# Ledger of designs, part 27: VH-VL binders against Probable Rho-GTPase-activating protein 6 (rga6)

Target 1, 235 residues: Probable Rho-GTPase-activating protein 6 (rga6), of Schizosaccharomyces pombe (o43027r312to546)
Amino acid sequence: TNLCKFTFPTPECAPPSLLLPHIFAQCVHFLSLNALHVPGIFRISGSGPVIKAITEYFYSPPHFWLDETSEIFKRIGFPSYIDIAAVLKRYIMLLPGGLFTHKDILNLLVPLYVDSSRVKVPIDIRNEMAALCFSQIDSYVRFSILCSLLALLHQIATRTQELENGMENTKDSTLMKPEALGIIFGPLLLGNSSTDLSKSCPSGNVNDLMRFETEKARVEAKIVEGLIIHWPEVL
Below, E stands for the ipSAE of ESMFold2; O stands for the ipSAE of OpenDDE; V2 stands for 0.75 times the mean of E and O plus 0.25 times the DockQ between their complexes.

## First folded at step 16 (VH-VL; framework fv_gevokizumab)

Design x2 (from w6 with heavy chain R99H S100R; at its last look DockQ between E and O 0.07; V2 from the best seeds 0.00; counts 0 for: pae E 6.9 > 2, placed apart)
Fold by ESMFold2, look of step 16:
Structure x2 (fold): chain C 235 residues (1-235), chain A 123 residues (1-123), chain B 107 residues (1-107)
Amino acid sequence: as target 1 above (235 residues)
Amino acid sequence: QVQLQESGPGLVKPSQTLSLTCSFSGFSLSTSGVGVGWIRQPSGKGLEWLALIYWDDDKRYNPSLKSRLTISKDTSKNQVSLKITSVTAADTAVYFCAHRLVYWDYTGDFDYWGQGTLVTVSS
Amino acid sequence: DIQMTQSTSSLSASVGDRVTITCRASQSISSYLSWYQQKPGKAVKLLIYAASSLQSGVPSRFSGSGSGTDYTLTISSLQQEDFATYFCQQYDSWPLTFGQGTKLEIK
């Protein structure tokens, strides 16, 4: 099979005993250990040929380790952090039906993570409700992907905050804050969700439909931003 | 199509209760997702959001004024009312009501406004 | 509360000019921002939502841009009917807050 048992390198950031696709596990493992500081990670495009080569080579054991001793890298050189991030992002993008398959997931998550929502949920109830939403994920593999990704994105966000607060006099505007990561991963994680809230767009005319779709992208981004920020509280 | 009109007393004495009415047409507060809000503008100052009421009677108030504000609706008359208790000269402003449509279960902006009504608080 | 600051209270411009109006939030508002036009004796008009999305019926010479804390309304070629006061408003967090306005006047 192309699945493996996985323990996130920083054990407190994710549940133990996750089950991940081999290539996804390799990318998450490598990035968590080596790439928390990379400007533009997930925003900047990687090399298409390199991404394809990695994807095809690492789809199953025994091609398990992403390191310089792998035969593929004798031919193409060792990939950049940007290339490895692009492989991870591409894997999520190509998931059939996306990560959340619940038809109404956006309506469940909006009150928890969108501050301007009509419903102001107390923070302790938010964590419980988020955990219930994640229990609706229909496969342990998809659950494992979510947990490992959010753990990685939380680490990146934490490292970015440390670098901006620490020994740097100026902020590097290319470091990836939760807001930027939310913009990138919002559509990837939530974009295949359907809504059946009749209250979300009551008129249905062209103006309201355009506003509805524009705000959908912003809602998706805000939810993922919030998940990244508050990830340890959900665990 | 959508129209809102504010009405109020024009002049109010300090310590009294200011009562405002928003009368509207072209939409109904019984329609899911619809809200009506109140915003004020003191002369030479910016806009200040006061309160918002939704079709399901859910209400939001600006926390800085919450103890003095009461918003209510009369769906059959197409009206929304705002009361402000214990007014002072600081409450002198143009008062607007505005239509809001919920997008993705959050409040946002006001797509249709009334022309405003001036309320002066003076002894 | 999120403070919205429009650093310029008034601008003078001529018909045909390109005009920019700025708005700064006291913290990131993730593009949850609207622009309004206010004329005396007229209803306030929504121009832009979600920082950059044009409201239906608004001329295409209006555009919005920005992210994080800094946002801009641009009128690409000013028309006579565009002389008005322009306000930004954030809807990222409660309470809803507005900028103090920028009055665009005939030079």
Scores: ipSAE 0.052, ipTM 0.629, lowest interface PAE 6.9, mean pLDDT 81
Fold by OpenDDE, look of step 16:
Structure x2 (fold): chain C 235 residues (1-235), chain A 123 residues (1-123), chain B 107 residues (1-107)
Amino acid sequence: as target 1 above (235 residues)
Amino acid sequence: QVQLQESGPGLVKPSQTLSLTCSFSGFSLSTSGVGVGWIRQPSGKGLEWLALIYWDDDKRYNPSLKSRLTISKDTSKNQVSLKITSVTAADTAVYFCAHRLVYWDYTGDFDYWGQGTLVTVSS
Amino acid sequence: DIQMTQSTSSLSASVGDRVTITCRASQSISSYLSWYQQKPGKAVKLLIYAASSLQSGVPSRFSGSGSGTDYTLTISSLQQEDFATYFCQQYDSWPLTFGQGTKLEIK
């Protein structure tokens, strides 16, 4: 995988310099500039052939040397924003070992972001602990991917909120609120992590397992939702 | 010395919005770990927790009433406000505000209470 | 929601008596229980927190005990000023819930 140095346009959302795979950097950059308002982004499935074409293009020299993102996608044939977003999802999905190397990352994050029935965690402490969790990522590339993605998602969420504030009827289910983004990226980012939550389903009963998986997904979604909302403070 | 005092309209008509204010002294809601909650007590009945607001503007609501409750704070005035919409006779009660301090384990209870204010919902 | 039950709504006692008030939770609350004293026209007073910890300024004749679902408030030697309503409150889980109260009356 070809890596490039990527400068995120919003310093508050991401470190000023990240080391990203070229395909990931270009896609994130392009979406950050053009697609923050796109309904259903990351929810709507992209075109398989288009995703393949984008992937093959970026992995075929000399296409890594193009600096202008718009020119790159022009040459690919103007993929949709949905397709480009789908490339990011796919990239994360196929990443060996996931983004987090710590197997218990979910267990560390659960008490921070999941609604506690009893515990009040101060926001500042929560953010610091989240940052500490991210420090467990031993690969700068993976760290960069995570930061760039969460920054992008935060931007999308922020834009969504702005749009909603201008609308009298907020019933548009197509808007990518933090909750929606959490549902998508929760399992994607945290789903491969081993957790003690599995101990809560000792019965092996199919129904219990289904319930367990559902709850796990919910927890993961809630965590990522929280990260998206509070991302600038986590950094 | 910590002191809390509730104020309200005394009488509210059905379907209207009840607005309550808690004025306090002896502490600041800008202090980490501090919260202020609302509890009510219908005549001859037990206590019911309504809502809680923390120094960091985090809010908790009783799920049974969440849709009708709005809690807010004015730190500069040392006040916490509670709004209850669409009131009915069932909302007739003495309303208390109370100070809450988060313990080391991030739990807490109400260590100081106001004297309460009676609110009657009647047409 | 966790239901808190004080089975005794009223109790009569005399000055000097040992008094015990019980509170039961519908599920384990892991000692996250407080006891309060309520008098007419007065602010509610916190007596015990964490099931057995005495609040600052509260007389030592007050004590709390219990675990799991069952908890007890004890007044070792009842004083005249102790005639009041006592209620328990759990803070183990949201929403916070209270017992119905036990009124301690003079015999």
Scores: ipSAE 0.048, ipTM 0.578, lowest interface PAE 4.6, mean pLDDT 86
ESMFold2 (binder alone), look of step 16: mean pLDDT 91; pTM 0.933

Design x3 (from w6 with light chain S34N; at its last look DockQ between E and O 0.28; V2 from the best seeds 0.00; counts 0 for: pae O 5.7 > 2)
Fold by OpenDDE, look of step 16:
Structure x3 (fold): chain C 235 residues (1-235), chain A 123 residues (1-123), chain B 107 residues (1-107)
Amino acid sequence: as target 1 above (235 residues)
Amino acid sequence: QVQLQESGPGLVKPSQTLSLTCSFSGFSLSTSGVGVGWIRQPSGKGLEWLALIYWDDDKRYNPSLKSRLTISKDTSKNQVSLKITSVTAADTAVYFCARSLVYWDYTGDFDYWGQGTLVTVSS
Amino acid sequence: DIQMTQSTSSLSASVGDRVTITCRASQSISSYLNWYQQKPGKAVKLLIYAASSLQSGVPSRFSGSGSGTDYTLTISSLQQEDFATYFCQQYDSWPLTFGQGTKLEIK
């Protein structure tokens, strides 16, 4: 994987310097500039062939030396914002070991975001504790990926809110609110697809497994929702 | 299939210790996330939670009865025991054991129950 | 301790009726609520968990709703086998506490 040093345009969304895979950096950057208002982004599935084309392009030298993101995607054939977003999801999904290598990261985050009303952790302390959880990521590349993604998601959420504020009477379900983004990225970021579900469920019963997975997904979604909403303060 | 069955003395004298046993099948208390609890129901009254024991031997007690309650497990026999000391007429009830599973965040639902065993405290 | 109150101790209904049973907590329990069915001589049965989630194997005519302190169990169309006592239970905080029960009787 080709890595590049990437500076996110918004200081509140990401550290000033991140080490990102080029494909990820370019996609995030491009979406940040052009696709914050796109309804259903990350929810709508991209085109398999287009995703493949984008992936092949970035992994085929010398294409990764290009600095202008628009030029890169022009050469690929002007993929849709949805397709580019899909590349990010796929990248995360295929990342060996996921973004979080610590097995208990989810458990550490649960009391911060899911049970916040019961635990009564002050918001500032919660954000600091979340940051500490992120510090458990031992790979700077993975950390960078996570930061850049959450920054992007925060921007999308913010834009969504702005759009809603301007729309007095229309509950547009296509808008990517933090809750919606959480549902999508909760399992992607915090889930372990390689984990034997039978090991994680206490009884091993099919019904119990389903319940367990449903609840897990809900918890993951809630955590990521919280992270998206409070991302600038977590950094 | 998950099954639980309570056993007890039926009759206990005041001030004595009540010993109850829950025998279960279809699951193991060695499995992470598994708990077994005791609930009682006086005649014509609601249910009262007494205690809960987890696979890792962690225990929870009703604070109102904590001083009199002891819950324990024998994983090899698939049994959970409850002892209540210094019993009075107020302890007359049907006693149930039930399974509780930890689903990620919290436990608290009892998905399988025994039939219950009546215990009468009388002189 | 969180007190769980079922305002109706007994309710009479007929087969086919829509039945609603209410449960109130002394404080917010954040949907950490279960509903149980108790029949004489039978094991207590879990119907609803997390306020609105239907337990596996439970008929779809059962549903749960509510938030904060107020919760409801609904039977959309009462069947003969549904005549029983129903209990709510919170698991928001220790100790676990139950409602006093609502007995559903045949009219």
Scores: ipSAE 0.023, ipTM 0.592, lowest interface PAE 5.7, mean pLDDT 86
Fold by ESMFold2, look of step 16:
Structure x3 (fold): chain C 235 residues (1-235), chain A 123 residues (1-123), chain B 107 residues (1-107)
Amino acid sequence: as target 1 above (235 residues)
Amino acid sequence: QVQLQESGPGLVKPSQTLSLTCSFSGFSLSTSGVGVGWIRQPSGKGLEWLALIYWDDDKRYNPSLKSRLTISKDTSKNQVSLKITSVTAADTAVYFCARSLVYWDYTGDFDYWGQGTLVTVSS
Amino acid sequence: DIQMTQSTSSLSASVGDRVTITCRASQSISSYLNWYQQKPGKAVKLLIYAASSLQSGVPSRFSGSGSGTDYTLTISSLQQEDFATYFCQQYDSWPLTFGQGTKLEIK
């Protein structure tokens, strides 16, 4: 896995000089510039053989920019936006230990974006508390992945809102809203928590554990939805 | 084996205070993540959530009745009580108590219910 | 407050029928919806939580679906014990609110 320095194309959405794995940086860069309005992005599955070929190519030197002149694309064709999005998702899914290594990250984030009735503070204060939580990430690479991903998702959500605000016909409602992105990325970003389920469950019953996992996905989705919406205010 | 049982006066005069008790077994309000709530149903009508109390004494009230409602618990007796002040004929209903478990956050769903107790407000 | 609407108050069906009961929220509740079954003189029973997840001990002929504001409860092959009143309830935000109920009657 090779690291590279990365600056997100729209500097208002992320810190400068991030440190990303090369494959992740290529995917984020390409999508942020070319694919903010793609219907079903991240929801529609990509081609397995294409995803594998791209992943293997970026592990082998020399590293090239993701463009049409690369030799690999003579064999497999140029990947779709859906294929590149799938590579990005797969990378996050396969991260050793997941994105958040902080123990009980969900217990810190639930009060900020899900249980607002218990915490009677304005959203801007909750965003500041989330930023403090993220400042505890021990790995700058994981921090960089988080920042660049949320910057990309925020841009997609913003573009979707702009397109739908101008629509006379709402027939094309396959654009990715923050709610849909939260459902997809909630479990992906937060589901690999090392949270001890036996400590959080009122009983050790198998059916209660299943319910606990089902409701976990709900809160994960709501947290990520909130982060996508408010991302510039968090960083 | 989770069981809940409501008890109440049956008949209450207008302007008086209605007092209800939920007695339960098979679980405890000393257990983290456990709550008990109250729901009512006027004859032939839908369900209306009234109040909920959690193990940590956190309380939630339906804002449409909040000034009239008081929920409390006695953990040692496995009981939860609800008081409704200044009752009128509109408070005539079957009253249910039900258990609510917390899964990550306060969900407000009710997995076990009592059979209900009828309270009639009449002069 | 989120208003929950079940547009049909009564529905007649025969044993073996596939029935669908609908519920609409006044705003998106993001699948945070329960379905309950009520029979006279019996404790109310939770059937479905999180719009589509089957509660433990509930027969697999019950299923839930929907998203956003529109939700359905489906009974794939109606049994005699399924004649009851069915309520939806949202838990997306406080106060908790219920639909008015749909009574499922034998035809």
Scores: ipSAE 0.222, ipTM 0.657, lowest interface PAE 4.6, mean pLDDT 82
ESMFold2 (binder alone), look of step 16: mean pLDDT 91; pTM 0.934

Design x4 (from w6 with light chain S31N S93R L96Y; at its last look DockQ between E and O 0.23; V2 from the best seeds 0.00; counts 0 for: pae E 3.8 > 2)
Fold by OpenDDE, look of step 16:
Structure x4 (fold): chain C 235 residues (1-235), chain A 123 residues (1-123), chain B 107 residues (1-107)
Amino acid sequence: as target 1 above (235 residues)
Amino acid sequence: QVQLQESGPGLVKPSQTLSLTCSFSGFSLSTSGVGVGWIRQPSGKGLEWLALIYWDDDKRYNPSLKSRLTISKDTSKNQVSLKITSVTAADTAVYFCARSLVYWDYTGDFDYWGQGTLVTVSS
Amino acid sequence: DIQMTQSTSSLSASVGDRVTITCRASQSISNYLSWYQQKPGKAVKLLIYAASSLQSGVPSRFSGSGSGTDYTLTISSLQQEDFATYFCQQYDRWPYTFGQGTKLEIK
């Protein structure tokens, strides 16, 4: 995978310089500029053929890493924002070992973002501890991916909030609120698709496994929701 | 299938030590996230949690009874034991053992129970 | 300790009725609440966990709701096999505590 130095447009949402795979950098950049208001982004599935076309373009020579993002996607055939977003999800999903390589990262994050009478963490401390969890990522590339993604998600969430504030009756369930984004990216970021689920389930029976996975997904969603909302303070 | 079964002496004299055993099947207490607890129910009264032991030998006790309670496990036999010292008539109850699973932020519910064993404290 | 109060110790109902059982905690327990069914001579059965999640194998006529300190178990249409004693339990804080139980009897 070709890597490129990428400066995220919003320094408050990401470090000034990141090392990203070209495909990821371009997609994030493009979405950040054009797709922050798109309803159902990341929720709606993209087109398989279009996703394939985008992927093939970036992984086949010549790599147009110096081209403007808009020009790159023109050459691909004008993929939709939904398709581009789907490429990001797929990239994360296929990343070996996920973004967090530490097996206990979820356990470390749970007490920070799960509201319980048993565990209360002040916001400032939570943010610092979250940052420390991020420091456990050994790969700068993975770190960059995570930062860029969360920055983008934060922007989307912020835009969503702005839109809602302008609407008197926002029963629009199509808006990508932090909760919705959390549901989508919780498992993607904190889950391990390669993990033998039977090993993580205490009892190993099907019913317990289902319960376990349901709760896990819920907690993952809540964590990522919190990260999205408070991302600028976590950095 | 998960099953638990309590065994006890049925009758205990005051000031003696009550020993209870929980035998279980369908799961292992060597598995991370698994716990086994004891709950009792006096006749006509509600349930009272007594103790809980986890796979890693971590233990929790009801503070009101902590000084008299000892919970232990034999993983190889799939058994959990509870000892209650210095018993009185107040300790007369049906004693249950139950499995508890750790689910991230949720832990402490009991998803499988034994049928219970009656213990009477009498002279 | 958190005190769990089931204000109704006994309730009479008929088959087909909608039944509601309430449980109140002395302080907020953040949905760390379970509901159990107890029948004489049978093992206690978990019905609801996390205040509103239905345990596997439990009929859908059972449901849980509530937040903070107040929680409710609902049986949408009472069946003959549902006559039993029902207990709530909090597992938010040590020590875990149970309600006193609500006995559901045939009217």
Scores: ipSAE 0.218, ipTM 0.714, lowest interface PAE 1.6, mean pLDDT 87
Fold by ESMFold2, look of step 16:
Structure x4 (fold): chain C 235 residues (1-235), chain A 123 residues (1-123), chain B 107 residues (1-107)
Amino acid sequence: as target 1 above (235 residues)
Amino acid sequence: QVQLQESGPGLVKPSQTLSLTCSFSGFSLSTSGVGVGWIRQPSGKGLEWLALIYWDDDKRYNPSLKSRLTISKDTSKNQVSLKITSVTAADTAVYFCARSLVYWDYTGDFDYWGQGTLVTVSS
Amino acid sequence: DIQMTQSTSSLSASVGDRVTITCRASQSISNYLSWYQQKPGKAVKLLIYAASSLQSGVPSRFSGSGSGTDYTLTISSLQQEDFATYFCQQYDRWPYTFGQGTKLEIK
């Protein structure tokens, strides 16, 4: 319930003067400054009791940063970066109506980020059209959540690339590339879109419908991967 | 249930136009989201995608061959045709047609194929 | 164009063997990867789409795995009818491209 004005620490990555729920703002800020290098961030599950404790901690003003001397954390231990990342995922998952409420958001974004789409969109027009799509989000708070999240994910992806450039064997890397982040956040950000599948499925056949649902998850992942890669350009 | 079958000339002389026809059953190109494509396989080599046509007459061509390719459809006959102009020995191959469905406005892979027809370009 | 490489052009195996065929893309294709079975004079058969999803009517001994640039087709217990050539294909971006094929032969 408690909103705050927020400026993302790397101003190139997000619009100025965002409006975020306090818990989301504190977690994004903390991760942006401290956790761009964490293996498995957002993929590895957090601890349920610790996630609950973080939630209580940030709802008890005037708390701004995690403080290990707090009674909650003395009792259950200090949260890891994995736990803080899980708070962000859970917040988005539990948003009433999801982050995107536009029923056709996938149809608008597919031509922009899926290369085998039948629509050819030049890269400079792509970024402007994506920005326009996101300006249509019906809540400035939801818009702010999207912008701050994608800014954070872009920073993680950038840092991953930097670290892996110095790595002899990247095949065993547990750092989070845009593809992996897209798989995690695709369904989370886009999975609530409503589409009349009977109109989208050429045959109406049940096997074709099952393939359409399978391909939906991959489209969602591809779109979010592309947004992460190109995020500063969309702004 | 879905079936595709290629028809071609078998032998074509260099510099002529190669014309291929794909006849299919079990689906229609009047159905939204349906496409038919052409793939070829030169002897002892891998597969090369050539072209694809959608139900709404939208078309895609392999850029390496685009100037020589023309794809068209006859929806009432359940047929798709491919023409390749100015053929050379490099166009000798088995030619396949195959169905492709659109998923969220992008084109999928090829879920049903014909058996192929050999075309030899020889002087 | 995305180059699809199947490093093994031919391999020999016996009925009952577990067989693994690999495919590498020159850049990430985000699991937009299909596997096909080709036998002479017969229609090419789609086995796997989306890297790991089994096509309807394909026996469950076939499975796909991988991500990014590296993908694998596995046949868990080889049957007599599985001796064929296997191709991978990416459908991430135009033009669609195929691997060179891996011929699976009786040992």
Scores: ipSAE 0.316, ipTM 0.694, lowest interface PAE 3.8, mean pLDDT 84
ESMFold2 (binder alone), look of step 16: mean pLDDT 90; pTM 0.914

